# Ledger of designs, part 255: miniprotein binders against q9bqp7

Target 1, 240 residues: q9bqp7
Amino acid sequence: VPQNWFPIFNPERSDKPNASDPSVPLKIPLQRNVIPSVTRVLQQTMTKQQVFLLERWKQRMILELGEDGFKEYTSNVFLQGKRFHEALESILSPQETLKERDENLLKSGYIESVQHILKDVSGVRALESAVQHETLNYIGLLDCVAEYQGKLCVIDWKTSEKPKPFIQSTFDNPLQVVAYMGAMNHDTNYSFQVQCGLIVVAYKDGSPAHPHFMDAELCSQYWTKWLLRLEEYTEKKKNQ
Key: E = the ipSAE of ESMFold2; O = the ipSAE of OpenDDE; V2 = 0.75 times the mean of E and O plus 0.25 times the DockQ between their complexes.

## First folded at step 22 (miniprotein)

Design yk10 (at its last look DockQ between E and O 0.56; V2 from the best seeds 0.00; counts 0 for: SAP 71.97 > 70)
Fold by OpenDDE base, look of step 22:
Structure yk10 (fold): chain B 240 residues (1-240), chain A 95 residues (1-95)
Amino acid sequence: as target 1 above (240 residues)
Amino acid sequence: SREELWERIFELIEKGDYEEALRLLREYIEKYPDNPLALYIVADLLFDLGRPEEARKVLERAKELAKKLGFDPDLIEYVELLERLIERLLEELKK
């Protein structure tokens, strides 16, 4: 049980969409502060076993690809992810705010992969927007807040070359999503709250993306795990 | 403690004493059979020791355990890499 319990949901915020939903998605810039990001917390609280296996993977990949080949591989993976997020932001943004859509960004297998999910996405409230949990002292940059099949969700978009049909195969992504939810629900920059999460795994080959929906119950379960990771991070920092 | 045992295992691996590390890992797995990561590490070390048949068997057991527990670590890419490396080594040893 976490020592510093904090709720994921804010009882002071109504679940009812206030009729004044801004026609334009929120895009709050990430402030460079001493406050740890969700990603940093998760990375620094990996088990020694996980860290070991990731290092072994890296060493073997370097043996197969060479050092330069591995750098290129890593760079390409990063670039593909970045381009995918930029394309999604362009698609989900109101047409009036669309900078010249680089049509080339839209011609990807990943974009093809998520088309069936995008049909069920509506009511976009935030895109690439910073969240801060003032009490728990962490920050994050969320990909999207929108309605998926009529339920308001924090949506996290992921790219994969391999099928990830189970939410368990998304590693710490569920923790990331609930961390963003909890932060947003208590961030004064947001007037609404979210009760659901969605992880979408897009595939390079254009095969249908896997949506991993997280209801309020599942979000609460992962929130407990997130709090434990945050406590571990805080303890490690005090001992440094 | 579990943590102290892991620290000792990793110290042994860093020193290149893989046989003693494997012994301690086996003892760990006997006490804590529900850890697929421990089995993946065993398979990894067995591969480095040039014992690919044993590595394959342990890796299959690890995959089965992971599936049973609903534990799909982002290690799928690593597991697949290790599988390919094991199979390549097995093919080389047959020539």
Scores: ipSAE 0.660, ipTM 0.905, lowest interface PAE 0.7, mean pLDDT 89
Fold by ESMFold2, look of step 22:
Structure yk10 (fold): chain B 240 residues (1-240), chain A 95 residues (1-95)
Amino acid sequence: as target 1 above (240 residues)
Amino acid sequence: SREELWERIFELIEKGDYEEALRLLREYIEKYPDNPLALYIVADLLFDLGRPEEARKVLERAKELAKKLGFDPDLIEYVELLERLIERLLEELKK
């Protein structure tokens, strides 16, 4: 149980954006570099077991691929993820731009993988937008806020070369989603709130992506876990 | 405690004292037999010690236990990578 509990939802806000909200999705610039990011909090609060597994995985990948091979592998994974997010932002943006770069971005197995999900996505309210939780002192950059099958969600897009059919397979991703949600719900740059989350895992070979929907109750459960990780992070900073 | 035993095991691994780490891991697994991660770590150390046949046997136990207790795909990914390396070493030893 967190020592200092804070609510994920804001009772003074609606699930529905006001009529005055712009039709162009919000894109709040990320500015704070002295307030910890969600991903930094999660990285700094990994268990010893998780740290060991990551280090041994790196060593074993280097053994399998060689040092140059591993460097190429990690660079390719990073670039594929970046291009995937850029393509999704372009697809979901109302702005009509055709660039040579956009053609190459749209040609990927990952984009094919998410097509069945995208048909259920509408009402895009934010893309690649910064969120800040002033009270809890953390910041993040969410991928998307949109309706999925009629439910307004914080949506996080992930690439994977291996199937992840269960939400447990996404490990810290649910914590990332609820941290963004809690921050957005208490961020003065936003006039609305979100009570649901969605993690979409897209596959390199174009296989149908797995959606992992998180209703308000599940989000509340993961919010408690996020608060514990944030508490642990704060204690580590205090003692350093 | 369980956490103290884990901390000692990881300290020994960092020092390269794999034989003592294996001794403590066996003690841990006897007390906490439902942990496929501990079995994976045993296999990982046995591989580095040049004991790939033992590593393969332990790794198969880790895989089966992970399936029985609920699939952890992050652990399965690590298991599959180590399996490939073990099989490569076993094939090399046949030459």
Scores: ipSAE 0.534, ipTM 0.861, lowest interface PAE 1.3, mean pLDDT 84
ESMFold2 (binder alone), look of step 22: mean pLDDT 76; pTM 0.698

Design yk11 (at its last look DockQ between E and O 0.71; V2 from the best seeds 0.00; counts 0 for: pae E 1.7 > 1.5)
Fold by OpenDDE base, look of step 22:
Structure yk11 (fold): chain B 240 residues (1-240), chain A 95 residues (1-95)
Amino acid sequence: as target 1 above (240 residues)
Amino acid sequence: SREELWERIFELIEKGDYEEALRLLREYIEKYPDNPLALYIVADLLFDLGRPEEARKVLERAKELAKKHGLSPDLIEYVELLERLIERLLEELKK
């Protein structure tokens, strides 16, 4: 049980979406503060075994590709992810529908992969928006807040070259999603709360993306795990 | 403790004493059989020791366990890389 328990849901916020669907999705800029990001917390709280295996992977990749080849590989993976998120932001943004969509960004297997999910996405409330949990002292940049099949979700878009049919195959992504949910639900910049999460795994080959829906119960379970990771991070930082 | 045992294992690996590290890892796995990460480490060390047949067997067992627990995307990539490396080494040893 976490020592510093905090609820994922805010009882002071109504579950009813205030009828003012903002005509424009929120895009709050990430402030570069001393406050750790969700990603940093998750990375710094990996097990020694995971860290070891990742280092071994890196060493083996450098042996196979060379140092420059490995840098190029890493850069390409990052760039593909970035372009995918930029394309999704353009698709989901009402204002960018009027701007010359870089048609080249839309011509990807990843975008093709998520088309069937996008059909079920509506009521976009935030895109690439910063969240801060003031009490628990962490920040994050969430990809999307929208309705999926009529349920308001934090949506996290992921790219993969390999099928991830199970939520367990998404590793720490469920923790990231609930961390964003908990932060948003207690961030004063947001007037609403979310009770569901969605991880969408898009595939490079254009095969149908896998949606991993997280209901309120599953979110609560992962929230407990997130709190434990946050405590571990906090303890490690006190000892440094 | 589990943590102390892992610290000792990692110290041995860092020193290049892979045989003693493997012995301790085997003892760990016997006590705690539901740990795919330990098996992946064993497979990796066996590969470095030039024991690809044993590495393959351990890796297959690790993959079976991992179906229950899930793996990080990066670990999936590593497993696939390690499989390719093992296969390559096996082919080289047949020549």
Scores: ipSAE 0.759, ipTM 0.949, lowest interface PAE 0.5, mean pLDDT 90
Fold by ESMFold2, look of step 22:
Formats: sequence, structure tokens, C-alpha cells
Structure yk11 (fold): chain B 240 residues (1-240), chain A 95 residues (1-95)
Amino acid sequence: as target 1 above (240 residues)
Amino acid sequence: SREELWERIFELIEKGDYEEALRLLREYIEKYPDNPLALYIVADLLFDLGRPEEARKVLERAKELAKKHGLSPDLIEYVELLERLIERLLEELKK
């Protein structure tokens, strides 16, 4: 149970954008601040068991690939993720037109993987947009805010190199989504709020992506867990 | 307590006393049987001890539990790597 509870939703704010809002999705620039990002909070509050296993993975990968091989491997994984996010932002932007140089960006297994999800996405309100929770003092960069099957969601896009059709929700992905939701709902740069989340796992081979929808009740449950992680992070910083 | 048991387990691993760490991990798993992270650590230690048949069995159980409870995306590559290493060692030992 968090000691300093704060609501994920803002009761003074509409959960639906006005029809008179601009048709161009919001893209608030990320400011470099001393306040922590969602990703940093989650990384710094991983359990000792998770930290141990990830360190063992790193050690074994370095033994297999060598130091330089491991650096190249991680760079390639980062590039694939970056390309995927860039392609999605281009596809979802209403004013973007695809140029000939963008063709390689849009021809990937990951983009093929999400096509059936994109058919259900409309009303894009934000893309690659910064959020700040001005009271709880954390920042993030959300991937997308749009309607999914008629529900306005914070949407988080994830890549996986191999299909895992039986993968259930992971611990940190739902926390990341609700942290972005809470920040957006209490950020003066946004005049509306969201009550739902969506996590989409795309696959390199083009297999159909897995959507994981989070309604308001589920988001509230994960919000409590996020507050505990943020509280843990804050206490560690106080003692260091 | 749960936290005290884990502190002791990690102390033993750090000192290289993997057999005693495994004994405490089995005690933990008996009391908390639905924790896939504990099983992944058991499989990891068994692999390092040169007991890959046991490591394989534990890893398969951990993967089944992960389907029920979830797995961090960051750990997916770890599980795939450990599985590959275990199979490689099993092949080597059959020679």
C-alpha cells in the first residue's frame, strides 16, 4: 500500500477530446530534467531476482559473442525498435506522406505484424509525446494516444523477435502505460484525459501482433503498483 | 522472512556456495511454488554446476509458470539463451 496515494484520473478533466481540437496529433518535446523518467524509475526498482537474471544473461551473451559482438547485437536491436517506432509515427500522422526514402522504414515484419491492430485504431491525439506528472514529479515519452475499438487509450508499441502467442501481460509494461496515463491526465499541456491502455506486441516475422487491452479498473490496479515503485525509487534517492 | 531468505540465497551465490543456495531455493519454492524467477535462478545454478538434465527440467517448469504469471520482456532473451546453452551442454556430454 502506497503512503502517498494520488489518483490516476483527473475528475475535472474530460475523457473525450473536443471535435474542435486540432487534427494534428500532439507531440510535446521531451525536456531534459533532473526529475526521473518512468523508464528510470522502473529500472532502478527492479527486484534483486530480475537484476541477477539480467546480469547473468549479459555475462553469457558476452561470452558467446565477445564484447564487440555484444555491442553490435544490442545496437541492432535498438535500431530495429527505433525504425519500428518511426514507421508507426509516420503511418499514424495525418499530415505525413510517405516518401521514396521512407519505403524501407515501412517494409518490415513488425509493421506487417500490427496491420490488423491499426485497422482498429483511429482518432490519433498524440504521437511520441512527452508527459510530466507535475505533482508526483516524473516524466515520460508516450508512444501514442488514439482510439482502439472506440476507446481512447495510451498505446505502447513493443517489439519481439519471435512470436510468443501465449505471453501474458508482463509486470513492467502495464506499469509503464499507467504511469504515462497518470502523467498525461495531470499535465497542463493536455486538455483531455484517457482511462484505458493498450499494449501491442509486434513480431519480427510479421505474425499477427498481440493486443493487451487495459480498462479503467485494471489501469487503477496497476496504478497502485506504479505508485509503490515510484515511492521505492524516491526513498532510495533520499538514502543515497 | 521472505526477504531474509533471499538475502541469504544471494550471499551464498556470491560466495560460490551453489549447493547450499540450491537447498534454500528449494525451500523457498516449496513455500512459494508460483514464482518463475526462483525457478530460473535454480536452472541457472544447475547449469553452472554441470547438471544440465536437471536444469532442463526446472527450466521447462519455469516456462509453464511464466505463461500463468507473465514474464518481463527483458527476461525472454535470457530464457532463450539459457535453454540454448543447456541443450549445447547436453549434446557435448553425450559424446
Scores: ipSAE 0.490, ipTM 0.834, lowest interface PAE 1.7, mean pLDDT 82
ESMFold2 (binder alone), look of step 22: mean pLDDT 77; pTM 0.731

Design yk12 (at its last look DockQ between E and O 0.79; V2 from the best seeds 0.74)
Fold by OpenDDE base, look of step 22:
Structure yk12 (fold): chain B 240 residues (1-240), chain A 94 residues (1-94)
Amino acid sequence: as target 1 above (240 residues)
Amino acid sequence: SREELWERIFELIEKGDYEEALRLLREYIEKYPDNPLALYIVADLLFDLGRPEEARKVLERAKELAKEFGDPDLIEYVELLERLIERLLEELKK
């Protein structure tokens, strides 16, 4: 049980989206402060097993590809992810703010993969927007807040070359999503709250993406785990 | 506890004491034979010790179990190590 319990949901905020559909999605810039990011917290609180497996994987990949080959591989993975997020931001942005859609960004297997999910996405409220939890003292950059199948969600878009049909295979992504939810729900820059999360795993080959929907109950379960990770991070920093 | 045992195993690996780590992993596998992760780590350590034939044999079982459990990440790690073992075995035949 977390020592410093804090709710994921804000009872002072109405669950009803105020009818003012913001005509334009929020895009709050991330301020680089001394405040740890969600990603940093998760990375520094990985288990010994997780660290071990990732390090071994890296070593084996270098044996297979060489050092330069592995650097190229890593760079390509990063670039593909970045381009995918840029393309999604362009698609989900209002038409009037559509910078010249680089048509080349839209011609990807990842974009093809998520088409069936995008059909169920509406009411976009935020894109690439910063969130801050003032009390718990962490920040993050969320990908999207929108309605998925009529439910307001924090949506996190992921790229994969391999099928990830189970939420358990998404590692700490559920923790990331609920961390963003909890921060947004208590960030004064947002007038609404979210009760659901969605992880979408897009595939390079254009095969249908896997949506991992997180209801309020599942979000609450992962929120407890997130709080434990945050406490562990805080303790590690005090001892350094 | 299982957790304490794993912690000890990882500490041994970090120190480079792979033989003692392997001993503890083997004892673990005797108690819990259907753990694909433990089998994968055994195969990985055997590979580093220059024992690719033994690594291959252990990894075959790890692969079967990883597929059965449907862990895509472990399957990836297993397949990567399998390719490396095969490459090493081919080099040793030359």
Scores: ipSAE 0.770, ipTM 0.936, lowest interface PAE 0.6, mean pLDDT 91
Fold by ESMFold2, look of step 22:
Structure yk12 (fold): chain B 240 residues (1-240), chain A 94 residues (1-94)
Amino acid sequence: as target 1 above (240 residues)
Amino acid sequence: SREELWERIFELIEKGDYEEALRLLREYIEKYPDNPLALYIVADLLFDLGRPEEARKVLERAKELAKEFGDPDLIEYVELLERLIERLLEELKK
């Protein structure tokens, strides 16, 4: 239980856009500030178990592949994720310029993997857009806000080389989603709010992606866990 | 009590006291024998201590449980360590 509970939803805000809102998805630029990002908070509050497993995995990968082999592996994984996010932003943006789009950006197993999910995505409100929680003092860069099967969601796209059919296999991803949701709902750059989340895990071989839908009740449960992580981070800051 | 034991185990690992960490891990496994993560950590420490035959035995049990519980990250860790253990055992027989 957090010592300073704060609601994830803003009672002063509708989850419906105003009639005067633009039809182009929001893309608020991320500004570097002294306040922490969602990903920094989560990284700085990893459990001893999580840290041990990550460090040993790195050591074992280096032992198997060599230093240069491991560097190449991690660089390729990062590039694949970046290309995937860029491709999805291009696909979901109504302001596409097809002449300038990289053909290789759209040719990937990951894009094939999500095609079935994209059929159910509509009403895109935001793409690669910064959020700030002004009261709790954290920032983030969300991937997408759109309707999934008729429900407005914060959507987080993930690449994976191994199957993740259950939400618990996605570790801190639900915390990331609800942190973005809470920030967006209390950010003056946004006139609407979102009550649901979606994590989409895409696969390199093109196998059908796994969607992990989070309704308002599940989001509230993860929000409590996020607040605990943010409290832990704040305590660590005092000992800097 | 379980949480306190795990905290102590990771403290010992961080300090490099692998033999005492192994003793506590074996105590844990006696009480909770169906934990594939605990078995994986035992095998991982035994590998670094130069005891690959013991590590292989423990890791086989960890692999069976990890597949039964369907934990894809742990399965990856187990299979990576298994490959390394087998390579070391092969080299030692030369």
Scores: ipSAE 0.669, ipTM 0.911, lowest interface PAE 0.9, mean pLDDT 86
ESMFold2 (binder alone), look of step 22: mean pLDDT 83; pTM 0.795

Design yk13 (at its last look DockQ between E and O 0.65; V2 from the best seeds 0.70)
Fold by OpenDDE base, look of step 22:
Structure yk13 (fold): chain B 240 residues (1-240), chain A 94 residues (1-94)
Amino acid sequence: as target 1 above (240 residues)
Amino acid sequence: SREELWERIFELIEKGDYEEALRLLREYIEKYPDNPLALYIVADLLFDLGRPEEARKVLERAKELAFKTGDPDLIEYVELLERLIERLLEELKK
């Protein structure tokens, strides 16, 4: 049980979307402060087993590809992810803010992969927007807040070359999603709250993406785990 | 506890004491024979020790179990190590 329990949901905020669908999605810039990001907290609180496996994988990849080959591989993976997020932001943005859709960004297997999910996405409220939890003292940049199949969700888009049919195979992604939810629900820059999460795993080959829906109950379970990770991070920083 | 044992194994690996780590992993596998992760780590350490034939044999079992569990990351790690073992075995035959 977390020592410093804090609720994921804000009882002061109504679950009812205020009828004014903002015509324009929120895009709050991330301020680089001394405040740790969700990503930093998760990275610094990985288990010894997780760290070990990733380090071994890296060593084996370097053995297979060479050092330069591995750098190129890592760079390509990062670039593909970035382009995918940029393309999604362009697709989900209102038509009036359509910067010149680089048609080349839309011609990807990842975009093809998520088409069936995008059909169920509506009511976009935020895109690439910063969230801050003032009490728990962490920040994050969320990908999207929108309705998925009529339920308001924090949506996190992921790229993969391999099938990830189970939420358990997404590692700390569920923790990231609930961390963003909890922060947004208590961030004064947002007038609404979210009760659901969605992880979408897009595939390079254009095969149908896997949606991992997280209901309020599942979000609450992962929120407890997130709080434990945050406490661990805080303790590690006090001892440094 | 299982956790304490794994901590000790990882500490030994970090120190480069692969033989003692392997001993503890083997004892673990005797108690828990259907752990694909433990088998993968054994194969990986055997590979680093220059024992690719033994690594291959252990990895075959790890691979079978990894596919049964459907863990895509473990499957990736197993397949990567398999390719490296095969490459090393080919080099040793020249």
Scores: ipSAE 0.773, ipTM 0.939, lowest interface PAE 0.6, mean pLDDT 91
Fold by ESMFold2, look of step 22:
Structure yk13 (fold): chain B 240 residues (1-240), chain A 94 residues (1-94)
Amino acid sequence: as target 1 above (240 residues)
Amino acid sequence: SREELWERIFELIEKGDYEEALRLLREYIEKYPDNPLALYIVADLLFDLGRPEEARKVLERAKELAFKTGDPDLIEYVELLERLIERLLEELKK
């Protein structure tokens, strides 16, 4: 059990937008500060197993591709992910101009892969938006807040080069989602809150993306695990 | 206790004591024979020790179990190591 437990939900806040709010999704800019990001907390609190698997994977990839081949591979993966997120932000923004869109940005297997999910997404409330948990002292940049099949979710988009019908090893991905959710629910820049999460894995070949829905109970379970990781991070930094 | 065993195994690997890590892993597998991660790590260590035929045999079972569980990360690790093992075996057949 975490020593610094804090609730994920805010009872003083509605899960519906203010009736006077415009339909334009929020995009809170990321501010320069010294408090840790969700991603940094998770990277700094990896288990010995996670560290081992990542390091061996890197070594094996370099052995297969060579050092230059591996650098090219990782650069390409990063670029594809960036373009995918840019395309999704453009598609989901009802006020975004259609001018200056890269045609190749909208023509990708990843975008094709997610089309069936996008049909179930509505009521976009935030895109590429910063969140801050002032009490717990962490920040993040969430991908999307929207309704999925009628339930308001923090949505995290992931890319994969190989179709994977089950997402059983997404241990840290759910922690990222609930960390964003908890921060948003207690961030004064937001007038609403969310109770659910969604992780969407899109595929390079255009195969149908795999959604992983997290209801409020599952989110609460992962929130406890996130608090433990944040606590571990804080203790490590006290020791330099 | 199982968590302590795994931490010890990874400490041994980090220090390069692969033979002791293998001994502990084999003891673990006797008790839990259907753990694909343990089998994958055995194959990975055997590959680095220059024992690719033994690594291939262990990896076949790890691959079967990894696909059965549907763990996409472990499947990727297993398939990558399989390609490297086959390449090494081909190179050894002058």
Scores: ipSAE 0.669, ipTM 0.925, lowest interface PAE 0.9, mean pLDDT 85
ESMFold2 (binder alone), look of step 22: mean pLDDT 83; pTM 0.802

Design yk14 (at its last look DockQ between E and O 0.55; V2 from the best seeds 0.00; counts 0 for: pae O 4.0 > 1.5, SAP 70.928 > 70)
Fold by OpenDDE base, look of step 22:
Structure yk14 (fold): chain B 240 residues (1-240), chain A 95 residues (1-95)
Amino acid sequence: as target 1 above (240 residues)
Amino acid sequence: SREELWERIFELIEKGDYEEALRLLREYIEKYPDNPLALYIVADLLFDLGRPEEARKVLERAKELAKKYGIDPDLIEYVELLERLIERLLEELKK
């Protein structure tokens, strides 16, 4: 049980969508502060076993590709992810704010992969927007807040070359999603609350993406795990 | 503690003492048979020791056990890579 319990949901915020759907999605810039990001917390609280496996994987990849080949591989993976997020932001943004859609960004297997998910996405409230949890002292940049099949969700978009049909196959992504939810629900920059999460795994070959929906109960379960990771991070920093 | 044992195993691996690391891992697995991660590490060490047939057998057992648990995406990629490397090495040894 976390020593510093904090609720994921804010009882002071009404679950009722305030009728003023902002016509424009929120895009709050990330402030460069001494406050740790969700990603940093998760990375620094990996188990020794997980770190070891990743290091062994890296060594094997370097053995296979060479050092330069591995750097190129890593750069390409990063670039593909970035382009995918940029394309999604363009698609989900209101047409009036669309800078010249680079048509080339829209012609990807990843974009094809998520088409069936995008059909169920509506009511976009935030895109690439910063969240801060003032009490728990962490920040994050969330991909999207929108309605999925009529339920308001924090949506996290992921790219994969391999099928990830199970939420368990998404590693710490569920923790990331609930961390963003908890922060947003207590961030004064947001007037609304989210109770659901969605992880979408898009595939390079254009095969249908896998949506991993997280209801309020599942979010609460992962929130407990997130709090434990945050406590571990805090303890490690006090000892450094 | 389990943590101290893992630290010792990792230190041995870093030093290149794979045989002693394998011995300790085997003892660990006997005590804690429900750890697919330990089996994956054993398979990897067996591969590094040039024992690909044994590595393959252990890897298959690890995969079977891992089906009961959520597998980390990074672990999946690692396992697939290891499988490919084992297969390649086995092909080379037949030559």
Scores: ipSAE 0.022, ipTM 0.486, lowest interface PAE 4.0, mean pLDDT 84
Fold by ESMFold2, look of step 22:
Structure yk14 (fold): chain B 240 residues (1-240), chain A 95 residues (1-95)
Amino acid sequence: as target 1 above (240 residues)
Amino acid sequence: SREELWERIFELIEKGDYEEALRLLREYIEKYPDNPLALYIVADLLFDLGRPEEARKVLERAKELAKKYGIDPDLIEYVELLERLIERLLEELKK
């Protein structure tokens, strides 16, 4: 159990978007990184077993592809993910889609993969928007806040280069979602809160994306695990 | 303790004593069977030791555990790569 428990939800805040909010999705700019980001906390608190296995993967990939081949591989994967997120932001942004949408971004298997999910998405409230937990002192950049099948969610988009019948989440992916949720719910830049999460895994070949819905109870369970990772990070930082 | 056992295992791996590391890892897995990462490490070491039939069996067990306990998406590529390497070594050892 965390030593410094803090609630994920804010009882003084409505989970229903009010009619007086602006009609354009929020996009709070990310500020200086004086405090740690969600992704930095998670990266710095990986277990030694996970670090070992990822380093072995890197070493074996370099043996397979050579140094230059591995750099090309990782650059391509990064660019595909970046372009996928840019395309989704364009699709979900009413003003941005009129001026800034590139047709080549929209011609990808990943975008085809999420079409059945997107038909269930509405009421977009935030896109690529910074969040800060002002009490716990961490920041993040969430992908999307919107309704999915009538439930307001923090939505995180993930890519996979090839279809995988056993795609599963480990603790880190749901931890990222709940960390963003907790930060948003206690960030003065937002007038509402969110109690649900959604992780969407998209496939390069256009196969239907897999949604992982997280209700409030599941979010609370992962929030406890996130708080432990944040505590671990804080303790590691004191000893550095 | 569990943490002390892992520190010992990684110390042995760093020193290149893979056989003793494997012995401790197998004892760990018997006591803590709910962690597929330990099995992935066993398979990885067995592959480097040139024991790919054993590595294949252990990797299949790790994949079964991962169905129950989940797997980090970042490790999926690692598992697929290791599986390919194991099968290639098995084919090469047939001469």
Scores: ipSAE 0.547, ipTM 0.871, lowest interface PAE 1.4, mean pLDDT 83
ESMFold2 (binder alone), look of step 22: mean pLDDT 76; pTM 0.716

